# VH-VL binders against q0aze0, part 27

Target 1, 268 residues: q0aze0
Amino acid sequence: MKIILVNNRFKENTEKKAQEIAGQLSALNVEVIIDNGLDEPYAGTVDFIMVLGGDGTMLRAARRYGQRAIPVLGVNMGTVGFLSNIEINELAEYLPLILREEYSLEARMMLEVAVFQQQSLLTRVFCLNELLLRSNSPRMLSFALEISGQKLEPYRGDGLIVSTTTGSTAYSLSAGGPIADPQLDAFIVTPVASHIINKRPLVVSPEREISLHLLEEREAIIGIDGQIKMDFGAENRVLIKRAPHPLLMVNLKAKPFFTSIDRSLQRQ

## First folded at step 13 (VH-VL)

Design Y2
Fold by OpenDDE, look of step 13:
Structure Y2 (fold): chain C 268 residues (1-268), chain A 123 residues (1-123), chain B 112 residues (1-112)
Amino acid sequence: as target 1 above (268 residues)
Amino acid sequence: EVQLVQSGAEVKKPGASVKVSCKASGYTFTDYAIHWVRQAPGQGLEWIGGINTYTGDTYYRRKFQGRVTMTADTSTSTVYMELSSLRSEDTAVYYCARDEAYYDYLSGTFDYWGQGTLVTVSS
Amino acid sequence: DVQVTQSPSSLSASVGDRVTITCRSSQSLVYSEGNTYLSWYLHKPGKAPQLLIYDVSTRFSGVPDRFSGSGSGTDFTLTISSLQPEDFATYYCLQATHFPLTFGQGTKVEIK
């Protein structure tokens, strides 16, 4: 068995714990790769991914490995969030189950985000939460939204969020988007400070494609999961689709989503 | 408008502790971490540490570990930095600075800063 | 710790001059997915530091277009295309790719 341990670059305790866990797993004849984000994603085959940290760390792991259909376990290390399944102090208890592959999986839809400059692909990213388009100046953006070839009225505002249902409790929520059942596959399109007061969030089928581009020469930025940022101008286009593979989240413990919403959101 | 307002100047004796506050306004408090940076006389900027206001996680430079404590009060949108066992070398202007936080992820970019707090340590 | 060295430590210039400041890190600042956590700050005595550039080349909101950032890996540059009176200050680069976060020693831009 081969396992990747993903930790947080700013959390030394997660790195230390990763090393400790690696030692323990090695003693059990398990091969371990530690990913602290400083290197390229491990390209070899692996059987399991453990994320040591919070939701941000999970998002990074998802972007790096989610397309490979590998079970991903969130191990919370004293933080809050929606994406961790067990606590670090519970790992020892559940480790035998992990090694025996006795766990359930929950599929979470991811976004496929492609950014173009004219006809040239600049980058393609799979992400778990959202794509954000926002102004990089005090001026509002004017941008076009197209859904499956249907052109909506131009948007004017600070920006736009395209989120998964998993991401519905993230930045989309702060922007006034709905909370969505993570077991549902859908896009959530949430305006950010729209000039049109009545501009409402859209819930869009995962079978559709979403396209964004600026209508004016403005300084804008696209953000992915709050961690990747890229300059975005009039020459750029972004295409958003459902990722071809969902993230396979490991469920070792029951963690009811709806009963935890209030508790988790109060901390946000 | 985003603002970080720090507490006033402090004068302390060696061995004492100082607690500086940084009150944030004009934005969602828990969407950003707060870092502390200091500048000693004639020196450059030095990162001390930071606190994630969402998770409560703290990040301390090793140099200050054991002496520095950062806390956040979400009810007042205020972050505190306490430095104990003060030395003359701790005399500096201390700044708080905002860093975008996405759950347990930090951007490492300080987009807004407090006005600074002078802490003088003298016998 | 990752060391960040700025060059020069100080320089004298006139209004209208092109000014270039360099920042070199002891290790690559490239993080996951191509992210590079390098930012530039302007600091005047008695004032709060101000963000100019982040992620190597992205200008912060409200920052004049005379400020630009470039570079990759370990070598980075802040350029002021035409120095203005309000630009006389000390400039710092900051790396946040590696823990702990570290500043350059600063570059003081003085009036000639």
Scores: ipSAE 0.710, ipTM 0.895, lowest interface PAE 0.7, mean pLDDT 93
Fold by ESMFold2, fold request of step 14:
Structure Y2 (fold): chain C 268 residues (1-268), chain A 123 residues (1-123), chain B 112 residues (1-112)
Amino acid sequence: as target 1 above (268 residues)
Amino acid sequence: EVQLVQSGAEVKKPGASVKVSCKASGYTFTDYAIHWVRQAPGQGLEWIGGINTYTGDTYYRRKFQGRVTMTADTSTSTVYMELSSLRSEDTAVYYCARDEAYYDYLSGTFDYWGQGTLVTVSS
Amino acid sequence: DVQVTQSPSSLSASVGDRVTITCRSSQSLVYSEGNTYLSWYLHKPGKAPQLLIYDVSTRFSGVPDRFSGSGSGTDFTLTISSLQPEDFATYYCLQATHFPLTFGQGTKVEIK
């Protein structure tokens, strides 16, 4: 059995704990690869992924490995987030269940984001929470949104968020979007500081394709999961679709989404 | 309007402690970490550490581990840095700086800075 | 600790000159998905540092067009295409790919 331990470059104790866990698993004849983000993603066959950190660390794991249909377990090292399932001090208790595959999986929709320069594909990335289009200057953006070829009236404001339901509690919520049940597949399209009153958040079928481009020459940024940033200008267009594979999140311990909303919102 | 306003200059004796505040305004406090950077006379910039205001996690350069404590008060949007067991070489201007955070992720980019706080350690 | 070395340590230039400052890291600064956490700052005596460039080459909002950044891996460059009187300052690069975060030693730009 081969597993990946994903950790965070900024959290010293996470690296130490990852080495300890790797030693324990190696003693059980389990091959372990530690991914702190400094090397290329492991390309070989992997049976399980364990994320040691918070929701931000999970987002990186999802982008690197989410399209490979590998079970991913979130393990908190401190503050419990939306995407962690167990605490680090509970790992020994749950390890036998992990090794015997006695757990359920929850599928979480991901975005596939393709950025073009003129008509040429520049890059393709995956996203668990959201794509953010925002101004990179004090000036507002004027931009076009198309949904499956249907052109909406132009937007004017600071930007736009295209979120999954999992991402509904992140930037989208702060911009006025709804909280969505993460078991639903949908896009949530949330304007950022729109000066057009009729531009309300939209909830859109996951079968739709969403396209964005600027209508005036401006300096803008595309942000992915708050962690990847790309320059975006009048020569660019972005296309957003549902990713081919959902993230497969391991569920060892019940995490009631609806009764936890008040606690999660206190972080906003 | 993003602002980081630091507490005023301090004069301390060797062995004492200093606590510098950094009050943030004009943005959502928990969306950004706060880092501390100092510059001693005639020296370059030196990173001390940071605090993720969302998670409360702290990150200290080893040189300062055990002497520095960073805390955040979300109700006042204020971060504090306390440096203990002061030495003459701790004489410096201390800056707080803002770093975009997303949960436990930090970019490590300091977009807005406080005005600086001179800490002088003398007998 | 990852060492970050700037070159030159100081330079003198005239208004209108093209100025180039390099920053060399002892290890690659490439992180997950190609993210490279290298940024450049301008620092004048008595003032707080100011962000110029982040992610190697992205200008911070409001920074004049004369500032640009480039590079990859371990070698990075800040370029000022036409030096202005207000650009007299010390310039620092910062790497944040590796813990702990480390600044270069600084490059003092003096007006001739």
Scores: ipSAE 0.619, ipTM 0.849, lowest interface PAE 2.4, mean pLDDT 89
Fold by OpenDDE, fold request of step 14:
Structure Y2 (fold): chain C 268 residues (1-268), chain A 123 residues (1-123), chain B 112 residues (1-112)
Amino acid sequence: as target 1 above (268 residues)
Amino acid sequence: EVQLVQSGAEVKKPGASVKVSCKASGYTFTDYAIHWVRQAPGQGLEWIGGINTYTGDTYYRRKFQGRVTMTADTSTSTVYMELSSLRSEDTAVYYCARDEAYYDYLSGTFDYWGQGTLVTVSS
Amino acid sequence: DVQVTQSPSSLSASVGDRVTITCRSSQSLVYSEGNTYLSWYLHKPGKAPQLLIYDVSTRFSGVPDRFSGSGSGTDFTLTISSLQPEDFATYYCLQATHFPLTFGQGTKVEIK
């Protein structure tokens, strides 16, 4: 068996724990690779991924490995969130199940984000939470939203969020988007602005495609999961689709989503 | 509109403790972490540590571990840094600085700074 | 700890001069998805430091065009194309790819 341990660069305790876990797993004849984000993702075949940290760390892991159909387990290192399944102090208890591959999986839809320069593809990213289009200046943006070839009235505001249902409790929520059941596949399109007239959040079928481009020659920024930033100008367009493969999240322990909403959201 | 306002200058004796405050305004408090950086006379900037206001996680430079405590009060949008067992070499101007945070992710870029707090340690 | 070394430690220049400051890290600052957490700050005595450049080359809002950042891996540069009177200060680079965060020792830009 081969396992990747993903940790957080700013959480030294996750690094220490990763090393400790690696030692323990090695003693059990399990090969371990530690991914601290300083190297390229491991390209070889792996059987399991453990994410040591919080939701942000999970998002990074999802972007790096989510398209490889590898079970991903969130192991909470003291951070509040929605994407961890067990606590670090529970790992010893569940380790036998992990090694025997006795666990259930929950498929979570991811976004496929493609950024173009005219007809040329600049970059393609898969992400678990959301894409954010925002102005790079204090001024509002004017941009066009198209859904499966249907052109909506132009948007005027600070930006726009296209989120998965998983990401509904993240930045989209702060912008006034709905909380969505993570077991539901859908796009959530949430306008970002204090004074957007006649624009409401949209819940869009995962079968549809979403396109964005600016209507003026201004500079904007595309943000992915709050961790990737790229310039976005008038010559660019972004196409958002459902990723061809979902993230496979490991469920070792029952974690009711709706009963934990209030507690988890109190810190936001 | 974003502002970080720090508490006033402090004069302390060796062995004492000092607690400096940093009040944030003009943005959502829990969307950003706050770091503390100091500058001793004739020296450069030195990172002390930081606190994630969303998670409550703290990040301390090892040389300060055991002497530094950072806390956040969301009700007042204020972050505190307490430094104990003060030494003469702790004499410095202390700055708080804002860092974008996304859950347990920190950008490590300090976009806004407090005005600084002079802490003098002398017998 | 990752060491960050700036060069030069000090320099004298005149208004209108092109100024280049270098920052070298002991390890690569490249992180996940190619992100590089290197930023530049301007600091004047008695004032708060100010962000100039982040992510190696992105200019912070309100920062004049004369400031630019470049570099990759372990070598980074801050360039002031035409030095202005208000630019005389000490400049610092900061790496945040590795824990703990570390500043360069600073570069003091003085009037000639």
Scores: ipSAE 0.879, ipTM 0.937, lowest interface PAE 0.5, mean pLDDT 94

Design Y3
Fold by OpenDDE, look of step 13:
Structure Y3 (fold): chain C 268 residues (1-268), chain A 123 residues (1-123), chain B 112 residues (1-112)
Amino acid sequence: as target 1 above (268 residues)
Amino acid sequence: EVQLVQSGAEVKKPGASVKVSCKASGYTFTDYAIHWVRQAPGQGLEWIGGINTYTGDTYYRRKFQGRVTMTADTSTSTVYMELSSLRSEDTAVYYCARDESYYDYLSGYFDYWGQGTLVTVSS
Amino acid sequence: DVQVTQSPSSLSASVGDRVTITCRSSQSLVYSEGNTYLSWYLHKPGKAPQLLIYDVSTRFSGVPDRFSGSGSGTDFTLTISSLQPEDFATYYCLQATHFPLTFGQGTKVEIK
């Protein structure tokens, strides 16, 4: 068995714990690779990914490995979030189940985000939460939203969020988007400070494609999961699709979503 | 408008402790971490540490570990930095600075800064 | 710790001049997905530092277009295409790819 341990660059204790866990797993004849983000993603085959940290760390892991259909376990290390399944102090208890592959999986839809400059692909990213288009100035953006070839009226505002249902409790929520059942596959399109006060979020079928481009020469930013940022201008367009593969989240312990919403959102 | 307002200047004796506050306004408090940076007279900027206001995680430079404590009060949108066992070398202007955070992720750049707090340590 | 070295430590320039400041790190600042956590700040005496550039080349909102950032890996530059009177200050780069976060020693831009 081969396992990747993903940790957080700013949370030193996650690195220490990763080393400790690596030692323990090695003693059990498990090959371990530690991913702290400073190296390229491991390109070889692996059987299991363990994320040590919070939801941000999970998002990074998802972007790096989610397309490979590898079970991903979130191990919370003192943080609050929706994406961790067990606590670090529970790992020893559940480790035998992990090694025996006795766990259930929950499929979470991911976004395929492609950013273009004219006809050239600049980047393609699979992400778990959302794509954000926002202004990089105090001025509002004018941008076009197209859904499966249907052109909506131009948007004017600070920006737009396209989120998965998993991401519905993230930045989309802060922007006034709905909370979605993570067992549902859908796009959530949430305006950010729209010039039209009554502009409502859209819930869109995962079978559709979403495209965005600016209608004016303005400086904007594309953000992915709050961790990737890139300049976005009039010559750029973004295409959003459902990722070909969902993230396979490991369920070792029952974690009811709806009963945890109030507790988790109180921190915001 | 985003604002970080820090507490006033402090004068302390060696061995004492100082607690500086940084009150944030004009944005969602828990969407950003707060870092502390200081500048001693004639020196450059030095990162002390930071606190994730969402997770509560703290990040301290090793140099200050054991002497520095950062806390966040979400009810008042205020972050505190306490530095104990003060030395003359701790005399500096201390700044709080905002860092965009996403759960346990930090962007690592400081887009808004407090006005600074002078802490003087002298016998 | 990752060492960040700026060059020059100081320079004299006139209004309208092109100014270039370099920041070199002891290790690569490239992180996950190619992110590079290098930012530039302007600091005037008695004032709070101000963000100019983040992620190597992205101008912060409200920052004049005369400021630009470039570089990759370990070598980074801040360029002021045409120095203005309000630009005389000390400039710092900051790396946040590696723990702990570290500033360059600063570059003081003085009036000639």
Scores: ipSAE 0.789, ipTM 0.914, lowest interface PAE 0.7, mean pLDDT 94
Fold by ESMFold2, fold request of step 14:
Structure Y3 (fold): chain C 268 residues (1-268), chain A 123 residues (1-123), chain B 112 residues (1-112)
Amino acid sequence: as target 1 above (268 residues)
Amino acid sequence: EVQLVQSGAEVKKPGASVKVSCKASGYTFTDYAIHWVRQAPGQGLEWIGGINTYTGDTYYRRKFQGRVTMTADTSTSTVYMELSSLRSEDTAVYYCARDESYYDYLSGYFDYWGQGTLVTVSS
Amino acid sequence: DVQVTQSPSSLSASVGDRVTITCRSSQSLVYSEGNTYLSWYLHKPGKAPQLLIYDVSTRFSGVPDRFSGSGSGTDFTLTISSLQPEDFATYYCLQATHFPLTFGQGTKVEIK
């Protein structure tokens, strides 16, 4: 069995803990690859991914490995988020179940994001929570949104969020979007500080394709899961659709989404 | 308008402690970590550490570990840095600066800074 | 700790000059997905430092277009295409790929 441990190198304690866990697993004849973000993603066959950290660390794991249909377990190292399943102090209790592959999987929709310059593809990335288009200047953006070829009236404001249901509790919520059941597949399209009255968040079928481009020259940024940023200008267009594969989240311990919403969001 | 407003200058004797505050306004406090950076006279900038205001995680440069404590009060949008066992080489201007965060992830750059707090350590 | 070395430590220039400042890291600053956490700051006496460039080359909102950043891996450059009177200051690079975060030693840009 081969397991990837994904950690957050920025915090010094995660490296030490990742090595401790790797030692425990090696004693059980489990091959361990530590992914601290400094090396290329492991390309070989992997049976399981364990994420040591908060929701931000899970987002990186999802972007690197989410399209490979590998079970991913979130192990909380501190403040409980929406994507962690067990606590670090519970790992020993659940380890036999992990090794015997006795767990269920919950599928979480991901976005496939393609950024173009004119007609040329610049990059394609995946994301678990959201794409954020935002101004990179004090000035507002004027931009166009198309949904499966249907052109909406132009937007004017600070930007736009295109989120999965998993991302509904992140930036989309802060911008006024709804909390969505993460078991649903949908896009949630949430304007950011719109100056056009009655631009409301939209909930859109996962079968749609969403396109964004600027209507005037402005400095803008595309953000992916709050962690990848790229410049976005009048020469660019972004196309968003459902990714080919969902993230497969491991469920070892019941985590009732609805009864935990207020507790998980109390940082606001 | 984003602002980080720090407490006023302090004069301390060697061996004492100092606690500098950094009050944030104009943004959602828990969306940004707060870092502390100092500049001793005639020297460059030195990173001391930081605190993730969402997770409560702290990050201290090893030379300050055991002497520095950073805390955050979300109800007042204020971060505190306490430096103990002060020495003359701790004389510096101390700055707070914010670093965009997303859960436990930090962007790693400081977009807005406080005005600085002069701490003088002398007999 | 990752060392970051700036060059030159000091320079004299006139208004209108093109100025370049380099920053060399003792280790690669490339992180997951190509993210490179290298930023540049301007610092004047009695003022707080000000962000100019982050992620190697992205200009912070409102920073004049005469400032640009470039580089990769271990070698990075800040360029001021036409120096203005308000640009006489000390410049710092910061790496945040590796813990602990480390600044370069600074480059003082002085009027001739």
Scores: ipSAE 0.700, ipTM 0.870, lowest interface PAE 1.4, mean pLDDT 90
Fold by OpenDDE, fold request of step 14:
Structure Y3 (fold): chain C 268 residues (1-268), chain A 123 residues (1-123), chain B 112 residues (1-112)
Amino acid sequence: as target 1 above (268 residues)
Amino acid sequence: EVQLVQSGAEVKKPGASVKVSCKASGYTFTDYAIHWVRQAPGQGLEWIGGINTYTGDTYYRRKFQGRVTMTADTSTSTVYMELSSLRSEDTAVYYCARDESYYDYLSGYFDYWGQGTLVTVSS
Amino acid sequence: DVQVTQSPSSLSASVGDRVTITCRSSQSLVYSEGNTYLSWYLHKPGKAPQLLIYDVSTRFSGVPDRFSGSGSGTDFTLTISSLQPEDFATYYCLQATHFPLTFGQGTKVEIK
């Protein structure tokens, strides 16, 4: 068995814990690779991924490994989040189940985000939560949204969020988007405005494609899961699709989403 | 308008503690971490540590571990830095600075800063 | 700790001059997905530091176009295309790829 441990660069305790866990697993004849983000993702075959940290760490892990159909377990390191399944102090209890591969999986839709310069592909990323388009200045943006070839009326505002249902409790929620069942596959398209609501959020079928571009010469920023940023101008286009493979999240224990969401949201 | 307003200058004796406050306004408090940076006389900027206002996670430079405590009060949008066992070399202007955060992720750059708080440690 | 070294430590220039400041890290600052957490700040005595550039080359909102950032890996540069009177200050780079966060020692830009 081969396991990747993903930790958080700013949380020393996650690194220390990763090393500790690696030692324990090695003693059980399990090969371990620690991913602290400073190296390229391991390209070899892996059986399991443990994410040590919070939701942000999980998002990074998802972007790096989510397309490889590898079970990913969120191990919370003392933070509030939606993406962890067990706490770090529970790991010892569940480790035998992990090693015996006795767990259930929950498929979570991911986004495929392609950014173009005219007709040339600049970058392609897969992400679990959302794409955010926002102005790089205090001025509002004007941009065009197209859904499966249907051109909507131009948007004018601070920006736009295209989120998965998993990401519905992240930036989209802050912008007034709906809370979505993470077991549902859908796009959530939420406009961002400072003081006014220009348009209502859209719930879009995962079978559709979403295109986005600016209608004026302005400087904007594309954000992916709040961690990747790229400049976005009038010559750029974004194409958003459902990723070809979902993230396989490990469920070792039941974690009710709707009964716990209020508690989690109280921290915001 | 984004603002970070720090508490006033402090004069302390060696061995004492100082607690500096940083009140944030003009934005959603929990969307940003707050870091503390100091500048001693004639020296450059030195990172002390930071606090994630959403997760509560604290990040301390090893040099200050055991002496520094950072806390956040969401109800007042205020972050505090307490430095104990003060030494003469702790004399510096202390700045709080905002860092965009996303869950347990930090962007790693400081877009807005407080006006600074002079802490003088002298016998 | 990752060491960040700026060059030069000080320089004298005139209004209108092109100024370049270099920041070199002891380790690569490239992180996941190619993210590079290198930012530049301007600091004047008695004032709060100001963000100029983040993520190597992205200008912060309100920062004049004369400021630009470039670089990759371990070598980074801040460029002021045409120095203005208000630009005389001390400049710092900051790396946040590695814990702990570390600043360069600073570059003082003085009037010639």
Scores: ipSAE 0.847, ipTM 0.927, lowest interface PAE 0.6, mean pLDDT 94

